# Ledger of designs, part 21: VHH binders against FAS1 domain-containing protein YDR262W

Target 1, 246 residues: FAS1 domain-containing protein YDR262W, of Saccharomyces cerevisiae (q12331)
Amino acid sequence: KNVVNLITFKDSNGKLHKRLAPEEIPPRLHNSQVNSYPLGYKGMRDFSRPAVNLDDILGTQQRKQQEFLAELSPLSLESKLSLVNEVQIFASYVRNDVETYNKVSDPNEDLIIIAPTNRAVSQLTLKPWQFPNNIDKLESDGATEKELDTAIQENISKFVRSHIVVYNDDKNSYKKVSPGCTLLQSIDFTESKKSDSETGGDILLKKEGEVYYVASSRDEKFHAVESIENGSNGVILMVDFTLVGP
Below, E stands for the ipSAE of ESMFold2; O stands for the ipSAE of OpenDDE; V2 stands for 0.75 times the mean of E and O plus 0.25 times the DockQ between their complexes.

## First folded at step 16 (VHH; framework vhh_8k46_1)

Design n1 (from m1 with D62P; at its last look DockQ between E and O 0.47; V2 from the best seeds 0.63)
Fold by ESMFold2, look of step 16:
Structure n1 (fold): chain B 246 residues (1-246), chain A 121 residues (1-121)
Amino acid sequence: as target 1 above (246 residues)
Amino acid sequence: AVQLQASGGGFVQPGGSLRLSCAASGRIFSRYAMGWFRQAPGKEREFVSAISRSGGETYYAPSVKGRFTISRDNSKNTVYLQMNSLRAEDTATYYCAKDDYASDSYYFDYWGQGTQVTVSS
């Protein structure tokens, strides 16, 4: 029988889950640069920066008052991703893209991560490392090991960067389309722009009632966000689909 | 496509040792984390050990830690499981598996044929 067994794993909240790997798999540092490690103070979040608030981004909530309180710093998005069993495939891909991993680890970034579940990724007809570069064809055409490795890395980076939005202070990373519906630009979208005048986005975020929804702007098929994890440098929206596929 | 061929099983007395091998065919073996699982008759398959793409990280189920050692040789496309101080409860079919996401996800969804290990007086 070709059935993998699940083992018990403790997540970042101490809750027991089943996983196919040892109980605890910490983030790997050999493929990243994290400047915050040399000094304990360096890299601390600037407390004057507000936390990412999805209702503000959607324009669905009126603020009653403007008060500024010191907030406890929860775990970083890097820590959250590394310990959540439900997104372990996606988390491994984030670690495999050094530039993105550095952003996820940076306490002074603000990110929206739309993290596909293991189920969503495992149901794809091709693995994320196999598209859009056709790895099977490269192999059959006699590509070298280096050429295959480069093509695989490009595929992984594009998959990761299609699921992550970088917020900035002037709100260039999103545009409200209507009340409760906002268009976002993934890292991949901003890096693939042909000109600075090119506008739009590749990700739609919507709230209906108490539930948040995400869609690709290409098909506008909304999927419910299954859970929301807040980190010190942004938010993770867990979804049971992928924004890009074969 | 990668194919996995596990070998090295057999009969052994309690306290004995066996070395399992898993030969992988195909290219880009160095991008796959590898794992060992086992299944006793009538039981669910359970995790035994895993090793990262580079071999720099290893993981063990509590029941085998200190007795079993996983290793790999990327130049030979091979993963090994050295099993020492074997006990009756180690009797099972042992399967090798690969992380088919090329990223040390440790999400194992591809399996080879098993090799039988029997520990008996």
Scores: ipSAE 0.580, ipTM 0.813, lowest interface PAE 1.2, mean pLDDT 79
Fold by OpenDDE, look of step 16:
Structure n1 (fold): chain B 246 residues (1-246), chain A 121 residues (1-121)
Amino acid sequence: as target 1 above (246 residues)
Amino acid sequence: AVQLQASGGGFVQPGGSLRLSCAASGRIFSRYAMGWFRQAPGKEREFVSAISRSGGETYYAPSVKGRFTISRDNSKNTVYLQMNSLRAEDTATYYCAKDDYASDSYYFDYWGQGTQVTVSS
């Protein structure tokens, strides 16, 4: 490719920045992507598996529309993420976590991705790779390069996995807390469980009217979903906040 | 804070070659995609080239494609720009940049000191 497209964006402080256009960044190839199609999806979804349906999760009756949309979107969530300019920092982190990348590329997964906007990420006092492991402190304390690298990777992985829900059609994995509001578990939450007996969740999903809202269970501050993208293996909910912060 | 120190600029005749180097401070150089930008007098800063963290992916502005080559040595915390077949229009101050999100996001928010490249007969 002879021409590289760049985009200019303005951060929350009004500062201009340059970056490569999302379409210029090719999807990464992983060993698990043996039967990949163009635009980063592998294989075909088993259509005997129902697509993720937010209304079903919420107990609201709009099954037909979401299923239809999912059928019309043969691209995996990974591919879809690459096309959403507003979430490219998050998308880059997805690509940086091989396990997560494989999940979001698998057409037979069922995922809910809560994708923070570039703006939301840029507004953080620390970048996602800088917390919760304090990288500066580790460095000052004489951590090895390997230790630093590990800590950074853990930070990135934690950030990404905190924003992705695996939908297992297991109602026991989700808790309805009120009509139209469901408590969900992020991948990070699930992985952090100390015992199988732990119940709960870290993400709240709510619908009021036609608008979806997302909140952390920590503070229960709901933010409106700005846009929804449907993929072959789930949905992307774009939000102008991060579920986790420094 | 990571410091970027660019070097290798100078005067060269049209058709000549230069090799720029940018040394980065810090211990996590391999976590950052790197880039080169340039700014000529009275013009806006423009993208020249970028390279992924691993070096597996490279990008070039159309104006330098085929003439410039970006590379990196993570063991030396250094990114390079080999500039061949230099033209008068390549005259500019060249700046090294790093990705600030440590994930090949190619958001360039930090710039080092520039090195002057002058192509003139």
Scores: ipSAE 0.779, ipTM 0.915, lowest interface PAE 0.5, mean pLDDT 86
ESMFold2 (binder alone), look of step 16: mean pLDDT 80; pTM 0.798

Design n2 (from m1 with D62K; at its last fold request DockQ between E and O 0.40; V2 from the best seeds 0.61)
Fold by ESMFold2, fold request of step 23:
Structure n2 (fold): chain B 246 residues (1-246), chain A 121 residues (1-121)
Amino acid sequence: as target 1 above (246 residues)
Amino acid sequence: AVQLQASGGGFVQPGGSLRLSCAASGRIFSRYAMGWFRQAPGKEREFVSAISRSGGETYYAKSVKGRFTISRDNSKNTVYLQMNSLRAEDTATYYCAKDDYASDSYYFDYWGQGTQVTVSS
């Protein structure tokens, strides 16, 4: 019921190999006790809270089978991310951002995670830890190791937080733009806004027929969601692009 | 970009020991999980061992568990593979690899130059 790690590598022919970590893996230090709940507990989910439902967010009709399947997912999004090997890089970034990790592990959160695939991340011209802070320039300018670590962590945090939406009863978490199309606020967007009354967003979610699409609000280039993973505290939408890039 | 240099290979008798080193250039070595892989002639490259950025988590292929130990020294920007009780099947070119995402993703898509290990009586 815990975390599963993958070892992934390309062979000399460029073919990708994946394997589960060997059976005698030492326990990983899970949480910082300074910034986490005691003993790592997140409490139990309040059963009165409804599961995240994309049709409610979009204002489309809800299907009974979809509701039933969502309630059959007892695992947190943290557990789900560790099991989806196609998003291994993104999942590692979630684990490295304490605030995000705490939300993903919290049974009383409701999150929408737009998870880019390993392919989407690996094809970026700069790795997510290299932008928007220019790490190569900081290094050549003689930045201290502490300054480099801080800049890298800021880059990773911004990348992760640009892909996650908190969908509790936050009245600023979404805005219907047109029929079947809703504007969402990532964590990064909400942390950057000037006041709690700001109602813009940085992520577009659309449903056409039975297919969901995601775009950055900046370019409005929609990509089909490749799969949906339901967890106890939200959903993961796997996509083959990143919402932010160099 | 980080550059990786593996060294310490050589000729050794069965039952012997050898320590491989992989030095990384750059100041952020402590932000990379590291791995060792090997490739025998005519075979595909295979996983040997991996270590987290902090060194707190280690992983081993079943064929080397109990005989090989991975470690790291972040003050020297170096990862090590201590190989004990060597066998003929350990003969291969050994490569170190970097998890190039500044996290413990264990997604290894960057490789250093290899070092040859030959186990023969």
Scores: ipSAE 0.573, ipTM 0.777, lowest interface PAE 1.1, mean pLDDT 80
Fold by OpenDDE, look of step 16:
Structure n2 (fold): chain B 246 residues (1-246), chain A 121 residues (1-121)
Amino acid sequence: as target 1 above (246 residues)
Amino acid sequence: AVQLQASGGGFVQPGGSLRLSCAASGRIFSRYAMGWFRQAPGKEREFVSAISRSGGETYYAKSVKGRFTISRDNSKNTVYLQMNSLRAEDTATYYCAKDDYASDSYYFDYWGQGTQVTVSS
């Protein structure tokens, strides 16, 4: 039993939203976790594995020898997500998807998380749990509670996995499409195309000057990354849009 | 749209007890964290308590900790607020709230109709 305070934030429409303070919500362990980590797990990363480096991915790194020791935060991306107030809706969905939660908590993973802001998520006409499976329609059509639950979970999982990239050093996870621009595959994309050609991607990442930009390959509308957080097992790119929508 | 119907309010003396209930419509009640808020005349609406989807986690405002208990029955689509040792300052309209994102996000932007609780000697 926790004593907690609420926080209020204003969305782009000026609407006030109230929620429990993120710092008051502990990370949750799921019983069905393939890899169970204790609460507050500070596992050691295999340091023989290189950390995710965006400039390397983009081919923009002038090997400045010195800055390579990006002090990898000892915290996992899961822990880092919990500390970023602006992305707590997304963070809650990460926690809701057991497989994703395990990945984000694993210090030996290498992930790029494109985390939409609360504002971006709240601006959607439908909430992430409501699409692409139309929950209202399913309900009106007389779907069972189990069917509804499954559909909701699929929606949430799809949303989360569309915003996370597993980085592989073998270059199979990304393709350079132009100088300073790389096509990435989200987890969702990879899972959906297992039967088809391993080629392509759904996320574009580019760098102009010192600013990183992200876009969906669907519309190629680039949005600036507002902030970058480094974790022991990857990087969080905070963006004020969602890669997928209703 | 999910409808929330709160009940159980009334008049009680200081030190007394009340139990509020909130029944939710729909078939996916277990996907929503639930909460209670209250608003006294001339004051802002304030958080009282929240409960996770599974009921495994509960949260309380400092002012009600130790006196109020939130619980839920997912088979009945109902959330409860047991209020003990009531005080005059607990007088308010109490509102049931539903998590908006179906993921224990504890974003509460949807409210049901309020039920009045009056604590007076």
Scores: ipSAE 0.788, ipTM 0.918, lowest interface PAE 0.6, mean pLDDT 87
ESMFold2, look of step 16: ipSAE 0.532; ipTM 0.776
ESMFold2 (binder alone), look of step 16: mean pLDDT 80; pTM 0.804
ESMFold2, look of step 18: ipSAE 0.487; ipTM 0.770
ESMFold2 (binder alone), look of step 18: mean pLDDT 80; pTM 0.801
OpenDDE, look of step 18: ipSAE 0.713; ipTM 0.878
ESMFold2, fold request of step 23: ipSAE 0.531, 0.506; ipTM 0.761, 0.754
ESMFold2 (binder alone), fold request of step 23: mean pLDDT 79, 79, 79; pTM 0.794, 0.792, 0.798
OpenDDE, fold request of step 23: ipSAE 0.774, 0.762, 0.786; ipTM 0.912, 0.912, 0.919

Design n3 (from m1 with D109Q; at its last look DockQ between E and O 0.41; V2 from the best seeds 0.59)
Fold by ESMFold2, look of step 16:
Structure n3 (fold): chain B 246 residues (1-246), chain A 121 residues (1-121)
Amino acid sequence: as target 1 above (246 residues)
Amino acid sequence: AVQLQASGGGFVQPGGSLRLSCAASGRIFSRYAMGWFRQAPGKEREFVSAISRSGGETYYADSVKGRFTISRDNSKNTVYLQMNSLRAEDTATYYCAKDDYASDSYYFQYWGQGTQVTVSS
């Protein structure tokens, strides 16, 4: 689409930002990756597999699994991320990580995505592509374009994967700490070892009343989930903070 | 830090053409989506055009579609705006901007120096 308007928004510091409206940004079409497969073959969800249910994960009041499945969106989490205008920076990072993008598009995955808002990302003192690898230092030290691209991609992938939990893995993907509070493992936690972490998880999810809250296990500072988007292969929890930073 | 240098403005009669360029510093230019904006005196900046990191996707404001063409040359760290069939209402200072998230997010927080385009008979 070649005819566009900009959205202007103000961050919590009063600075104005301008971007293309979300409907103007072309979605990454799943069909480009399914040319090797029949669309119906890859598009079928295994209904014998339990859907993601936050109340099951938290050990709180539950609905029957059959009723919950009837409420699932026909759209994948990839499609949902492309439509939620408040998370377009994060969504753009997901598209930049091929492995993560494939999971978000896969009907046979079940994911919990903790999606930081554009406001949360824009408030970081360094952009997600600039840490933990120090890109400015690499550039001044004479790194090649390929070395810079690799370091930037590592930074983006680590940021994205710190915000996504795989639920349907046979491995233990969560541990209920108490009724209404559960410890989760991000993809990044599973793929790496951190000196500050214990085996168990890097993300806390809790429910108080009708509101869900998320925290990093490192600081245990809970933030309210601003909205929840259900997709065919999981859920998106929109939050006004990032789970990792500079 | 990365800096943006716009050039190529000038005086032209209605129906004329100009080509603007925006040079960027830095070795990771190919990771920035780029855009053009314009501002007439006393008005807010308005969107003109944007281009993806690879150059494969382009966007235009309704008022310039079919008359303006955005392009990029990543080997020269440069974005271009070819402006044809210019009209008096195209008179403005033209600014280039970059997407600082290295991902085609199209957030344009950083602005280069402007170049003046004046269309009058």
Scores: ipSAE 0.505, ipTM 0.749, lowest interface PAE 1.5, mean pLDDT 79
Fold by OpenDDE, look of step 16:
Structure n3 (fold): chain B 246 residues (1-246), chain A 121 residues (1-121)
Amino acid sequence: as target 1 above (246 residues)
Amino acid sequence: AVQLQASGGGFVQPGGSLRLSCAASGRIFSRYAMGWFRQAPGKEREFVSAISRSGGETYYADSVKGRFTISRDNSKNTVYLQMNSLRAEDTATYYCAKDDYASDSYYFQYWGQGTQVTVSS
């Protein structure tokens, strides 16, 4: 195994720490560790604010169940991301982008995170830090370390922000395009189009039966959501593809 | 291709100390987490230690915690493993590893040549 899984836990003083995931510990040591470490979470959400509800967004009227699940989860999406082993590359990038990390950690935000699996990310011809700024070309052209670093950071930020939607209950963040299908705007999309029309989106979300599907508006190739995790400040949709690529 | 050059292995008696070094080629060394793994004969490769890009976070296997210390010098593109209070069980080939996602993901895709550490009386 070429990856080290880490988990976040809260100590008795409320301080957040990281440690090796249990699966990284040799079996002989597992027998002695009876102590389940509580997961860390930040402040409580203002529950006067409605939680993100996918069915509301889609108009599929299953309002009560998702609200209930969200209310039961005191953990922020940041904490939840740390628990989903299948998306740890993406999670690491979230942590790498300070602005995004703060949003994902804020219990009073409302976010939809489309989290690509490690597999999906690893299958890309280029890693997320290598595009859209061509890092190899920059290097060959004699870019400075600072220039390279900036370009890498921009790539990472763009990748992460392309997979996160800020949900606005005023309906400015989404548009219904057909029954059961909604066009969403990623953070990246919103930031890039500030100078142009506020209309459009880059992410399609639909529901067929009990299964949710996500696609890029670019190619409209829908992929099934493999799992859903509810947090205090939104929802994580795990998918086995990336919304953006090289 | 990124190259990792490890050094510092050798023979030592129980209770002794060794310091491993790993020099990484390439640019933007500070963007990558680094790690150490080891493999004993007939056993699977196991995680030993990892360090974040900035060096602010370190992680250890339980078997080496309190005895080993990982550190890095980004100005030298080098990661270190100080091994104290060595035990026979620490005998293994040690491998330096580099993250390849320019984040603290600890997905190690680059491996150096192993350096042998033998702890024996």
Scores: ipSAE 0.793, ipTM 0.921, lowest interface PAE 0.5, mean pLDDT 86
ESMFold2 (binder alone), look of step 16: mean pLDDT 80; pTM 0.810

Design n4 (from m1 with D100T; at its last look DockQ between E and O 0.27; V2 from the best seeds 0.00; counts 0 for: pae O 2.8 > 2)
Fold by ESMFold2, look of step 16:
Structure n4 (fold): chain B 246 residues (1-246), chain A 121 residues (1-121)
Amino acid sequence: as target 1 above (246 residues)
Amino acid sequence: AVQLQASGGGFVQPGGSLRLSCAASGRIFSRYAMGWFRQAPGKEREFVSAISRSGGETYYADSVKGRFTISRDNSKNTVYLQMNSLRAEDTATYYCAKDTYASDSYYFDYWGQGTQVTVSS
């Protein structure tokens, strides 16, 4: 019902595309280190629950940054994802996974979302809906429409859930590897592990100086966080790579 | 791979109407947002309209709002563009496109030859 404008981008084959842009709202693009703060001013959040604090997760020395908590954000991570132009492909996948969408909309959750940029997703050799289930093969093998839909949904859900961490005070969800470097468990990792004795993780979070870095635990190739968006129920770390791929 | 077949173009006088259709092959059409784009000689391709996977959300360029209506029928694997109150500036080749990411990401590819719409007195 609203008028929308397109943005223009060039795909991996050099072809120009136009995309519908969301209504213009300035992103909260601050590379900030935040201490825990209460998010309960909306009357819906449990006042006893602290906000996500990356410094606590990392065990870093944060003398300078502890003074930066100046305001509470009224917008949920769901709202923030919908408005950050650079992650609109990933945001569309979050909306496609009902369980995850409900979490990012819940004021009483605390999430760390490692959101790949549109550029990072567009550079993948297969689209996230095409792996790990091989959709082309399933179709050529005569899979029904329902079987294809299920396989695509599994691919999308796995991609989304590999990029989201449920942060809580329960230390079984993360392990400090060294000062300033912590191993985290994505939702996908948590749902895939076979026993409580599995205490590893699939995501490394590191801070060096003023900059945060993220890597897959599999290759330990760190990428700088491009920007940080704070929401009422967590934080979005924008990155130029994907944590899982074909 | 999905095949898109656009049709319904032609010659029309200013103020007239045309309906474009785009038939898609394959069994996962309901997974794609769909869109219409156009290109006039010497100009870049221009967004015209888009529709979500379910058909519940629609989008229009300012230049066509109120005159064009996009719709879809997932049981027929088809998307439509009803064009009313046509103007000379609507003259272009019209392309049907689908969402690349099997979601409502609105990242579109162009396929096929397009269909020519000519509005002239």
Scores: ipSAE 0.587, ipTM 0.811, lowest interface PAE 1.3, mean pLDDT 78
Fold by OpenDDE, look of step 16:
Structure n4 (fold): chain B 246 residues (1-246), chain A 121 residues (1-121)
Amino acid sequence: as target 1 above (246 residues)
Amino acid sequence: AVQLQASGGGFVQPGGSLRLSCAASGRIFSRYAMGWFRQAPGKEREFVSAISRSGGETYYADSVKGRFTISRDNSKNTVYLQMNSLRAEDTATYYCAKDTYASDSYYFDYWGQGTQVTVSS
């Protein structure tokens, strides 16, 4: 490509910014990407594995439609994320977390990605790399470059992994809290468990009518899912909020 | 706040070369993609070039492709723009920019002071 496309966006304060268009950023290759296809998706999914189905998780009866959509979308969630302009900040963080990137690129994974919009991310008082480890404080306290780097990476990883659910088709890993509402565990939540006996979750998913809603279990403030993208290895739920904040 | 200090601008004849430098203050320079923009009088600021955190990926405007080269030295907290085969149309104030999200997002919110480049016979 001879021309780099930039897009202009307005932040929550009305300030104009420029960024590279998503299509200008190629997918990154990782060692785990043994059989890559065009547009950055890996080998074919084992079709003996059912695709993630939100209605199944919620106990609602729309199984056929979601399965059909998943079959029609050969692209991995990683590839799909790259195509959704509204979530490119989040997508960039996914790309910078190697473990997460590999996971969302694996056609044999089953993931629910709750992708916050650029707007939602930009409305945060701090950038995702600035919390929960207070980077400014660490710096003022005389932290080394390595310590700062580690803290920043941890922040980014926590942010990304707080928005991704691994669906293991294990009903015991999820809790139905009410009809049409299920408590899910983010990757971050699962990783933070102190013992195997720890139960619960950090993400609430519900459906009312034809609309899906997502909330943090912390405040149980439900937000409507604005759009859904299906991939070969899961689903992206675009939401105009972040599940975690400073 | 991170400060960006650009230098290297000046007067040059058509066909000449300049090398711009931008030194960034602050810590963890390697976490940020960097970019160059330029603005000519009466025109909008336009993208010139960008480079990823590691330097492994570079991007160029079509108008400068093949003539300009962006590079960075993370050990020096500096991004460079080598400008060769300069043309009158390259006359502008050049601005250094830093990625906002430390994730190769190429959202540029941080701008340094401009350095003037004038290409004239």
Scores: ipSAE 0.790, ipTM 0.920, lowest interface PAE 0.5, mean pLDDT 86
ESMFold2 (binder alone), look of step 16: mean pLDDT 80; pTM 0.807
ESMFold2, look of step 17: ipSAE 0.394; ipTM 0.737
ESMFold2 (binder alone), look of step 17: mean pLDDT 80; pTM 0.797
OpenDDE, look of step 17: ipSAE 0.069; ipTM 0.534

